VHH binders against q08ba6. Designs and how they scored, part 6

Target 1, 224 residues: q08ba6
Amino acid sequence: ESEYEERRDAEARRVKSGIKQASIFTLEECARIEAKIDEVVAKADKGLYREHTVDRAPLRNKYFFGEGYTYGAQLEKRGPGQERLYSKGEVDDIPDWVHELVIDRLVTHGVIPEGFVNSAVINDYQPGGCIVSHVDPIHIFERPIVSVSFFSDSALCFGCKFLFKPIRVSEPVLHLPVRRGSVTVLSGYAADDITHCIRPQDIKERRAVIILRKTRADAPRLDS
Short names: E, the ipSAE of ESMFold2; O, the ipSAE of OpenDDE; V2, 0.75 times the mean of E and O plus 0.25 times the DockQ between their complexes.

## First folded at step 1 (VHH)

Design p302 (framework vhh_6qgx_2)
Fold by ESMFold2-Fast, scan of step 1:
Order: structure tokens, then C-alpha cells, then sequence
Structure p302 (fold): chain B 224 residues (1-224), chain A 124 residues (1-124)
């Protein structure tokens, strides 16, 4: 057998060891949370959030609550490893509904401890939306990384090189379904030692994800 | 940009040890997975070992498992390969390689940056 293929299989098992998934949200709870996401979108479209709360990109809008970050303050300091938190108060606080409908449910289900989350990001994708291969910044965020999917089913790809200029996509080590209402928890190898991406073909309908994290006490900040 | 320079190669007798080091330049080193490859006389380039950008995961080819240890030092921008119980079959030029964030590939063509190599000769 191919030694390369055997090692790829071993890597897939290692990735899986760092992933937990759960379905704790009912269809009714999903619909209620989705209505709240729509309220966030409407408020953002009216210009009612702080400047750094809303980050717009083609086919993907991000809404930062509690803590926000950027890929660098200056042109030559941008990119992986150069991420910096915005100064305190530069993004809107985590909405009460996120605590009540999402975080508290995760705590009672045993997914995260009480008081863990101080950063919540809503990524809202239009069909064909995507994100290039990346690792959630280790120098910014504690593990685990927790996400909850809404509106439609999609997938995360692990161990795949996905870049836009030019478009290049390698075969993933792991293609992980993420269904509407599913909770995905990344730790260990899956969070730290392999990239993940979302491919355009895996966003066939509108999809949103709420990403819940804890920033490191020593995380670098702009103007600090 | 990452530039890589290997050191620590030399001549050693079978059963001996050597420590190879790779010095990297640039403020983006901590974002890179690092690997060692080797090319024996008359052979193609072969994967030896890799370490994830966090340092939390290591990978080895079967022929070196238990004998070689890869490690990294973020403060010094170095990656090291401790080679114990060396065999004549380990004779090769050893290359340091770097790839952004992706640590689980064993194909040389997937690595973006390469050193010039350091020669290791293991006598019988």
C-alpha cells in the first residue's frame, strides 16, 4: 500500500479526535435564533453598530461582538500570525439573546463552562460564499473553538489548501458535514495543527454560523 | 518571507548521534509548519519528519520513528532534528522545508520554502 495514503488516513483519524459534534437545538429553537440573526443584519444595514462590529466581504458578512480582531494595522503587518484585537469598546457587546438562546444552552449541555465566552462572531454567507484555508488564531483565542450552524446544511473541509489568487483547492483530509442546528467543537489537532476551509460548493443556500470563543489574556491588541 | 539555513551535518559512525538545526528568518515563522526531507545518493527526495506550526503535533516516516525527534523553538526561530542510533541507510543530504499552516503533507512540492541542505554521512 501507499505510505502516503496510510499517513493521510492516520491524519484523518487525528483530526476526528479533536472534533466533537452535538445536536442540542430543536427546529423551533433554530428558527428563533435565525430570526435574531436577521435582526442583527437589519440593524447593521441601518448603520446602528460600531464601525468594527461589521466586516463586509463579497458573499460573506461578519458581525463581531464582545471582542473583534483584524489581520493587522499596517499593510506589511497583515496576514496569518499578525492578527490583533481591536481596543476595548471598539465593537458592540454580545447581545443578550446570544447569552440566553445559545451560550446558556451550550453550558447546560456541558459543551463549555459558564463564563467561558467573551467573543461571539456571526458569519452570514450568501450562496457561493466561502472562506480560505486557515487556523483560528492561536495567539488570540483559547481552545476549544465552538460554532453553531444556522439556516442550511454545509460542510467544513480539513487539510485542504484553498486560496483565491489563483483559485487552488487540494483534496481535503476530512470533509465534515455541519447541519443546521449542529454544534461543532474544535480542540487539539483539529483546532491547532490542520487548516480548515469552507468551499463555495458547500454553501448552496444562505448559511450563518455563530462562533463562540474566549480571547487569551495576553492576546495582542492594536495600539497596545 | 521565510529563508531557511541548515547546520549540524557531518560524518558519524553507525549507532552515533547528530543534531541538525534549521534557522528561519522573518516574523511569520510561528505560522509555518516545518519539515525535514532527505535525499540519499542516487535516490529521490524522501519525507523524514514534520512539526505543526503550534509544535503540538509531530510526524515521522516509519524508518526513523523512535530514533529521530523533531522540535522547534519559536523564540530562536529554529527547528531541530535530533538523530539517534544512526544507520548507514540514513546517509543523505537533509533539507529543511516550511509550509504555511498545513502540517500533514508528505509531498515535497507542497512546501513553499527550502534550505540548501546539510550533508550527513553515516559510516558502517
Amino acid sequence: as target 1 above (224 residues)
Amino acid sequence: QVQLVESGGGLVQAGGSLRLSCAASGRTFSSYAMAWFRRAPGKEREFVAAISWSGGSTFYTDSVKGRFTISRDHAKNTVSLQMNSLRPEDTAVYYCAAELYYSDTYLPEEYDYWGQGTRVTVSA
Scores: ipSAE 0.006, ipTM 0.358, lowest interface PAE 9.6, mean pLDDT 84

Design p303 (framework vhh_etentamig_d1)
Fold by ESMFold2-Fast, scan of step 1:
Structure p303 (fold): chain B 224 residues (1-224), chain A 122 residues (1-122)
Amino acid sequence: as target 1 above (224 residues)
Amino acid sequence: EVQLLESGGGLVQPGGSLRLSCAASGFTFSSYAMSWVRQAPGKGPEWVSGISGSGGSTYYADSVKGRFTISRDNSKNTLYLQMNSLRAEDTAVYYCAKDLYSGSYWDAFDIRGQGTLVTVSS
């Protein structure tokens, strides 16, 4: 084993120590939740959500519920650590079906405590869609970060860098398969000390993910 | 359907100038902060500049401060980047991006078009 391979393997083990996965949702439950995601998409397409609830991009739409956040574009500096929550009322409330079909199931299975979630994001990807390398803002969100995958199998990559024209993603430190209906829980090194991304080649079919988080009580707001 | 179309790139000599444009459609342009992001050959993406929805606040990376000027025309749904005193290290593909509600600044790259290539060489 080379020095380079030894260091990469050690980092991959550190990343994996912060990841837990579970298969909680049945195929029937997945189909029911997927139908509800389609209702969200239809409602957004009719313009029935608040402006800050819907964020559209080529091959990927995001739907924010409960809490929304921004880079604090009105502040002197932008970038990591500058994210701010929107004022209360700027984002639509978490739908009842998310509580009933997703959050309550996670609570029942001991993944999160009751009352933990106040932010839910649905990312809906078309084939070839992606999200560039990032860390969920530490100053906004408590750990763990919980996600549940729907429609198709995919993968999360950790420690990647994006290159453009054509889109190329560096070899990941860890390539983590994520199956339809699986729950992925990120904490420790995996959540805080390494970036994660979705590569275009890992979205072969439509995929959606519901990301469930708790904002910190001391998280900065745009109006504070 | 959100669409962003960058243009204005080309080959320019060191010390020269270029003006980039980004035509936006499919969203209420004036309601969103916008950014320019670039990727140089063999390097990772770099955030370059940002502007508030009204145009009243502008932000720049230290590498371009004093040389580049970001602006917008909300009546035309167009974002601009005026690049002066260009250097070889400014060679990159330039992308425009809508300010994202996702919290990570790297998510800014998710809303990009084809980009526009700027080559600074003699």
Scores: ipSAE 0.000, ipTM 0.177, lowest interface PAE 14.9, mean pLDDT 82

Design p304 (framework vhh_gocatamig_d2)
Fold by ESMFold2-Fast, scan of step 1:
Structure p304 (fold): chain B 224 residues (1-224), chain A 120 residues (1-120)
Amino acid sequence: as target 1 above (224 residues)
Amino acid sequence: EVQLVESGGGLVQPGGSLTLSCAASGFTFSSYALAWYRQAPGKKRELVAGITSGGSTVYMDSVKGRFTISRDNAKNSVYLQMNSLRAEDTAVYYCAAYFDYSGEWLYDYWGQGTLVTVSS
């Protein structure tokens, strides 16, 4: 009972030690970036991106730039640890505006070193959209994992367990508010040793997030 | 190609029982969660029962204690045992397969559906 609460509180503190948040984007900068996200959506809807750049799911679209990976779509057996990068050129390059309006700002503020990012993903959620509990693949991506939130406020949950698209969600170990324009940086326990998710009840309005990562030099790729 | 084929639907009187079966092909069955949905006239499609790749189950509140979902990975099949059937259980029942890894839904595969009518 209290012993369970002690263990949960200890784990929550362990998760928190791996999280940094910052607010570096002004309302005006957020509006400019959001307009650029809308341009990405419009271009994708016209079919102008490479096939593996765009991944559509109920109430959430995902846009891969720089590097893309498969969640087992082309693999005979699927599951954790079996993700592989697509061959070079299979996804569209990171747009110049992502470098200018987002990455350069993060470098200037000391969040990431210059040249760190070679993978950018935009997740665009409609109300009620979600992403189930997962760990960003350790064999594919270096740490930290950096994300920047747009359009509306939401929350990132750690330690949630989803059952069926998300019919049951367990009580999270940590519920982390994520505001429009905030930068969230995951490392250590928060990135590697606990799952994270976006719950459908935490997407009350349209939300987008830009996830910025570096692929490992030794990350597995699909056979050429 | 991916296929889910339901069978076992039919007419039954209130208080009766039916077993629905869903045969799957074209994917690595053991890695997928399987679910039964239903859709009654004038209503949205709703989840009835689900089973994870590890065998953990979930049920809609109105069917708990009456319905049992199970799977047989060797036969690539999922089953729904339906007991103590009520008029409110009348619906087309659909089998669905979900692959969920790294937070992504790659595919929601659906069967054609099988009609269950509890006589009124």
Scores: ipSAE 0.012, ipTM 0.215, lowest interface PAE 9.2, mean pLDDT 83

Design p305 (framework vhh_6fv0_2)
Fold by ESMFold2-Fast, scan of step 1:
Structure p305 (fold): chain B 224 residues (1-224), chain A 122 residues (1-122)
Amino acid sequence: as target 1 above (224 residues)
Amino acid sequence: QVQLQESGGGLVQPGGSLRLSCAASGFTFSSYAMYWVRQAPEKGLEWVSTISSGGGSTYYKDSVKGRFTVSRDNAKNTLYLQMNSLKPEDAAQYYCAKDFGSEQWLVYFDYRGQGTQVTVSS
């Protein structure tokens, strides 16, 4: 009983040791960035992006900029470690506004070094949207993984077992509140040794997140 | 834009067969795993079957294993589900779904179409 609680607390502390959060963006800056996200959505809805830039799922749209990735046609078996980057030029470039309004602000505040980001992903969730338990592919992305949340407050859950028959999510090791405008930085145990997810019940209003990452120089790519 | 269009549903008697089709467009079909999922009245969305991008690997929900066969024709951008020995419990709206799968340890669905209805009654 007490031993179980002690072990859960110890794991939660290990997860927390790999998480940093900061409030860098003002309400006015959030509104400006959110307007730019809406422009991305409008452009995608008009079919003006490259095929691999836009990834649609129920209650969640994903927009890949700079670099994108998939399992590809060469892989008969799917699973962790089998992700491959698309060939160069298959996704749209990172928009200038992402550099100016988001990346440069993170560099100025010491969150990431200049020139770190070459992959930006915007996930746009409708209420009830989710992403199943996963680890950002270690063989594709350097650490840290940086995200900035927009539109509404939500939460990240760590250590959940996410089952899709029907959708059900186990009790998390850590439930991490993520507020509009907050920066969340994942490294160490939190990034590599425990899964994270976004539960449907934690998206009560529209939410978007901009995920900023650096691909590894040796990350595998799909053949042309 | 990714588009998926299901067809082939209908009314059958228990023990009957149906073949569902899913016409895909707006993406490189041969590069993605595909899924069949279903939703019955008063039930949640259920995963039914998976097929790898090249068609070499297939997976099934336990209750349909041996009765359903998923296949694909990459030249025609079409996914199929052959359903044999249908039971009343199989009655549902059936959807095909594209998998992008790159930020997950578990299977999830990238996009699904409008669906096709399967009704099983005597």
Scores: ipSAE 0.000, ipTM 0.140, lowest interface PAE 11.1, mean pLDDT 81

Design p306 (framework vhh_8emy_2)
Fold by ESMFold2-Fast, scan of step 1:
Structure p306 (fold): chain B 224 residues (1-224), chain A 121 residues (1-121)
Amino acid sequence: as target 1 above (224 residues)
Amino acid sequence: QVQLQESGGGLVQPGSSLRLSCAASGFTFSDYYMHWVRQAPGKGPEWVSSISSSGSYTNYATSVKGRFSISRDNPSKTLYLQMNSLRPEDSAVYYCAREPYDYVWGSYDYRGQGTQVTVSS
């Protein structure tokens, strides 16, 4: 299957061309940011955030700041392209520490321009947690998609498909290591033309990721 | 001060196994991603395998996947490559390589002297 392997290698190279990674956060900076993530968790546990800021699942909690979106039971139609932003003010503002410890660092290192980020999401995974194969909604978010990883090493997989009954994950086109403190930037093919996921076996220890994005000016919102 | 020393290479028959070792010194080994890279005569370097700082994450080139296994022992500051079902095409000098703290995809800041692997009938 050398021809099959050549085609697969070519696709992996196309995916890689849309990915940039950097390690700009020191171990001490990671520890400070991780302590702030724990403060977010504690505040959420006390019920101090707005309803749409916190999304809970058994092995994964998600915290939306700045902007939040949905395509759950609230929407008449579901599926790709049907995601809608919540109305303004329904999600808590991006915390000051995210600006000071994370966004400003990315700006000073030239990863993103000043004023780019208006949406920050913290995903906090317990061991065995996952996210199914998806593309970050193109009609909601500008490119690039920027993420910063905390607590432990993990991986992003590109081009694999989640199957249920029984749970199976197809072999990925690209298995991308994601280190504690690393910045991963997705654009082009990697962001738009291939799905990505986090497999349960790739969360061996607690892991969190801060995802930083800019919503499109024309992104649809839920109507009142 | 930074030093990487590979060992374990040799001349073997096709189908044989070898275990390569890389002894690291002069830096905090447990803080760095490590790689194995090989180079055959007259060819450019080919990436073979990588392992995360904790050892939780490993990756392999398609040409060696299922045959080679990378591992590390942080207390002894040693990186390993277990090479099974060796083929003549695996003949090369094998280098242990360190990935810097800040990196561009696929770069290395330090390599060892290399260890020669020759697979011949």
Scores: ipSAE 0.000, ipTM 0.189, lowest interface PAE 17.1, mean pLDDT 84

Design p307 (framework vhh_gefurulimab)
Fold by ESMFold2-Fast, scan of step 1:
Structure p307 (fold): chain B 224 residues (1-224), chain A 123 residues (1-123)
Amino acid sequence: as target 1 above (224 residues)
Amino acid sequence: EVQLVESGGGLVKPGGSLRLSCAASGFTFSDYAAAWFRQAPGKEREFVSAIYSGGSTTYADSVKGRFTISRDNAKNSLYLQMNSLRAEDTAVYYCAALEYGSPWYDRAEYDYWGQGTLVTVSS
């Protein structure tokens, strides 16, 4: 029995070795950024964004800026490794407020270098929303993967398996609290070698996350 | 049809080396983590080593520094280089494939298993 717990603890430590967290944003800064997220939602609801900027699903809306991706339409099957970037200009540019209020703050605090980010995604969750176990596509995005949480506290789980009908999620290897305003940075083992998910029970109130990434120069595109 | 087929087992003297291979077919091997387990006579199956799609590896304490796991996704193959073999390494060695990102340490999580290859370390 002790051997099982020892292995689980070792794996949790390995996941943690690839995670950095920082508390950079004040309550006032969070409120200002949240108001800007609401402006994005309002603009999307008016149909003012490009088609591939907005992706709607039950209890979750996703907003792609700078670069967007999908599974390759030219490929028969979707799955890990099949993601392709949309053609240049198919999604709206990263809003100035994201640069000024979020990216520049991360650069000032040494989280990322200047000019690193060319992709920003806002995920906006309603209570009970989730994201199934996944790895941010390695062939599309450089590491680290940086995210900033807004509106409410939640958790990011590592090593979960989703089962359906009804939705059930296995016990995670690591349950990582992500507070409103916290920055989470994923690299190494945590980014590449274990899946992460957001469980429905971990979205008790509205939550949004801004995910900031750099696409690889050699990342595949739908038209290339 | 999904298959994992191990090869490379045999009889070796203490201090010797063996290289095990596992050939995967019938699924997209590169999307799976892969592992070696072993079962010694009269004992339960235990974890030996795992390798993930991103290339990260992990090892049981009993084999660290002696065994090296590797994979070749172009050949749909998994390998275990075993050096400095000891009598206690005698076991049937199993190749296993794990759904992407599931916990590697839990035998019950593995989706596919090979039939095993026998390694005997004796004088």
Scores: ipSAE 0.006, ipTM 0.318, lowest interface PAE 9.8, mean pLDDT 85

Design p308 (framework vhh_6qgx_2; at its last look DockQ between E and O 0.77; V2 from the best seeds 0.00; counts 0 for: pae E 13.9 > 2)
Fold by ESMFold2-Fast, scan of step 1:
Structure p308 (fold): chain B 224 residues (1-224), chain A 123 residues (1-123)
Amino acid sequence: as target 1 above (224 residues)
Amino acid sequence: QVQLVESGGGLVQAGGSLRLSCAASGFTFSSYAMAWFRRAPGKEREFVAAISGSGGSTFYTDSVKGRFTISRDHAKNTVSLQMNSLRPEDTAVYYCAADYLPYSSEWTLYDYWGQGTRVTVSA
């Protein structure tokens, strides 16, 4: 109707053009994968992983496998583009069950080619957990970015602005439902040219996501 | 403006075949992904199959792989679902959907929908 609404609708369509979404995991497969995620949590709680494999935050824990990244020790270099991979061997290898139960299924369905994934991250959210608006680091990761959702339904929002004290999130350009067992594939505009976030109100129950990516050969690492 | 009109539903015995068609108008056909969804009595809307705007990529839910084939005809502005080896569990109303995206199994992402065509598979 208005020029603003037309521009917003045009941007939503541009975001959609970079999204593939498929529901390929059965309820039984989801339950099996979820049991394996619980095993990761139990192993982490026993202190059996390398230090940089486990990253804890309020209402959210992250588990890095294969490759992990950080902003480094320098807070002043914390902005976009300042992400650096940890040195080789600083995080645990991708578990065999991730290859068997998740990656092989994605390859069989033509979502990714064999051998694409060298980085897997499990984000485990408690109700009300969130991730502020961001772009997966372009200088670290090739496209596409692939994620698979577990435990409960949620949503991925594009084009939001976060405000703090208290947390408030602006109206998204696109609200993308991500149901238990769904695969979301981001490329183009959706991956590179708009931020995405998980809003606190979209985590009503425990939710986990497995994010599968390939690091760039030229990705910067800590220690030059 | 945008219209999707389904046809081809009906009653068939288990093991039989049906071809569903969806005639599309009001948009640039080759720029839109198209999909088939179904809803059985008492169940939520379920993804069946999707095809990219170019027709170069197709995606199917596991329960219909090898039995159903989705295709599109750019000259006729139609998408078709060839359903073979039908089972009683395939009984549902089948809906055609379209939107500007490569493909999606998430029905809430599709803004354009047909009215549906009923498929009944007897044992």
Scores: ipSAE 0.272, ipTM 0.674, lowest interface PAE 4.0, mean pLDDT 87
Fold by ESMFold2, look of step 2:
Structure p308 (fold): chain B 224 residues (1-224), chain A 123 residues (1-123)
Amino acid sequence: as target 1 above (224 residues)
Amino acid sequence: QVQLVESGGGLVQAGGSLRLSCAASGFTFSSYAMAWFRRAPGKEREFVAAISGSGGSTFYTDSVKGRFTISRDHAKNTVSLQMNSLRPEDTAVYYCAADYLPYSSEWTLYDYWGQGTRVTVSA
């Protein structure tokens, strides 16, 4: 009905109001960073990181640096709000190259204030990989959420829901292209009031993303 | 165990008001969007109103806009629907629902449901 279409259009505009994108990284800078990402993958494959730095899934591996957290679905007590930071020292520190090649560049270009970032995550997707619909946990992370895309182009989808048996993904409210070398900044409605995901069909080639965040001072932590 | 328990339904004259409440337990209330749906006799569930997890955004179906107000109380883990200027066509069983999305008009996507509370608006 036209009320439904108007609501979806209005919601898409509201999502866009919380998104900023910029092209900051040159092809040469991307190639340097991508080589460093390959080094992370190689070190992880050799078991050279702390236990909770590496989180493996069939077509998507995550590498937590500085701070890492457990997913709600991976805890005995499941559901939103159950995410907890791992105990201090259970993930590796943010590598120097992430500061030098990524964070400092974002600070210089005014994307993020100096000293903001204490969590860096690398998601490395193989073709057909995905991440289910979620909100980056509000009780764990401050805003904005900043990401930088590498290797290939993809899309960040907002407002769709993964359904099970069989697995399927509903039509998104917004399909946001995320190009190699581009920076995406989520705040407001886009960060807090709508879910986002990466659909399997939007990962056509190997892709990686570096996600840069700040944990809240009061974020809950696992007791080890 | 997750529970959503509605209250406040009843019989009211056209033009009158009712306030529905939904008490939530067994999950982290602030992480979920809350919604009201209704089912009139012989019809499918219809979206009525929703409120985001933070309470910062509200959404209404056109037939209730300007007459109904959704709100939430994080201290009491309740969501409420203030229904003013009631009409006979508002007669339905009203359901409280919870979903991780800030807004969803598709009832099949909601994770949790209440048992419903009956609202009857007499001519």
Scores: ipSAE 0.000, ipTM 0.231, lowest interface PAE 13.9, mean pLDDT 85
Fold by OpenDDE, look of step 2:
Structure p308 (fold): chain B 224 residues (1-224), chain A 123 residues (1-123)
Amino acid sequence: as target 1 above (224 residues)
Amino acid sequence: QVQLVESGGGLVQAGGSLRLSCAASGFTFSSYAMAWFRRAPGKEREFVAAISGSGGSTFYTDSVKGRFTISRDHAKNTVSLQMNSLRPEDTAVYYCAADYLPYSSEWTLYDYWGQGTRVTVSA
């Protein structure tokens, strides 16, 4: 058990080496962005987005902009490595407000280079919502993976596995607090070599995240 | 259609070496961490070594540190375990395992398993 703890600690250090966090957005800026997220939700509810822009699940909705991908629902083979981009045009373009209010701020602060982001995903969680352990598909997305959190404080867990019926999560290697308005940048070991997730118990109130990424030029796509 | 096939086991004298290999198929190899476990007679399955999906990180149980080396070949979809300075206590059936979670000692959580290859180290 001591050995286990030592292993966990060592791995946690590796994870941390690939994580950067920053507080870039003020509360006022967060409120403004959150209002825009609400508009996205409302628009989606009215059925005004393309079919693959909106992915609904219990206690979690995803909105894909710029580039979207499927992780198994439409695939014969499921699991890590099988993800495919949708054909071009299958998801809505990145909204102007995402560029103006979020991406430009990240560029100005030197988090990402100009022109880097071509995919923006909004994950909107209700209390008890979750996202299962995964690695952002390395064959789809370049690094780093950048995310900005809104509405409430939560936590990102690394190195745990989801089990179902009932939903339960193994002990994580790292429990990373993610505050409202915070930017999280994943690279190296944190992005490539370990899974991350949001546990149900870490979503106590509504929480949303905007995930900003760049797709690889050679990323595989579904046939149109 | 997922398959993990171990090879390289056998009888070896104490102080000798063996190289185990595991051929993987049916999944995206680079997206999975690979691990070796072993089960000695009368004992429970235990973690031996693991390597991350990218191959950039490795982890070993204390008893094999400095003696065993885990590696992977993405071109061949194989993971290997070089075992040097073998001891009688290393006698076990060695299993190859795959999972997207690296370095887990909880063998029950691993998604895929091979059938195992027997290693016997004589005194």
Scores: ipSAE 0.023, ipTM 0.491, lowest interface PAE 3.3, mean pLDDT 90
ESMFold2 (binder alone), look of step 2: mean pLDDT 84; pTM 0.857

Design p309 (framework vhh_etentamig_d1)
Fold by ESMFold2-Fast, scan of step 1:
Structure p309 (fold): chain B 224 residues (1-224), chain A 122 residues (1-122)
Amino acid sequence: as target 1 above (224 residues)
Amino acid sequence: EVQLLESGGGLVQPGGSLRLSCAASGFTFSDYYMSWVRQAPGKGPEWVSGISSSGSTIYYADSVKGRFTISRDNSKNTLYLQMNSLRAEDTAVYYCARGIAAAGEYWYFDLRGQGTLVTVSS
């Protein structure tokens, strides 16, 4: 058992080596960005976005900007390695406020280089919402994967297994607290060699995350 | 044969109600989480509601919460969606699906029916 615990501890250290966190947003900046997220939600609820910009799910809505992706024509069966970018123009452009209030701040603080981001995704969670264990598609996205958390504190878990009748989540290899306004940067082992998830019990009140990524030049794309 | 067959769709006026049914066959229905998914013309699929194998855990999309009620009868291998206070925005083909609908970046449906059309129009 101690040998098993030592192996899990070693894996947790390996995961941690691929994670960086920073706090660069003030409470006032968080409130301003959160108001802009509410404007995105209101616009989506009025049906004003392009078809593939809005992806609705249990206790979580996802908003794709710049680039969007799917498993194929049938979103009901999305699996690792099968993700494809939508054709150019199928999702709405990254809003100016995301550039001004989020991306430019990350560039100024040295988190990402200028011009890195061409894909922004907003995930908006209700209490009990979740993201099942996955790896951000390696064939679609360059590393690092950058996310910024809003509204409330939560946690990102690594190495969990989901069971679906009912939803149950195994003990994580690493439980990473994620505070409102924090920036989380994933690379190396944390991005590529272990799954990550958000467990239902880690969304106690509304939470949103803005995920900022760069698509690969050779990323596969759906025939329009 | 493993299949799902939806019924109960139709034309209804705004503020009206419809009850959708989904008959499951060829598998142990009581073992599976079940979902309703809809797709409006020219739009991608939107998850609407889900229910655990026992019926004890139920989830709704915010767009339908308070208006729609999901239920199941495991003795009849049937899933239901009671739709009240219908709006023009609810116009879509409604699909019965086996599995959890998008508790994340990935959607885990391994079976889907052919759908039933719901049109809300005055």
Scores: ipSAE 0.005, ipTM 0.164, lowest interface PAE 11.0, mean pLDDT 83

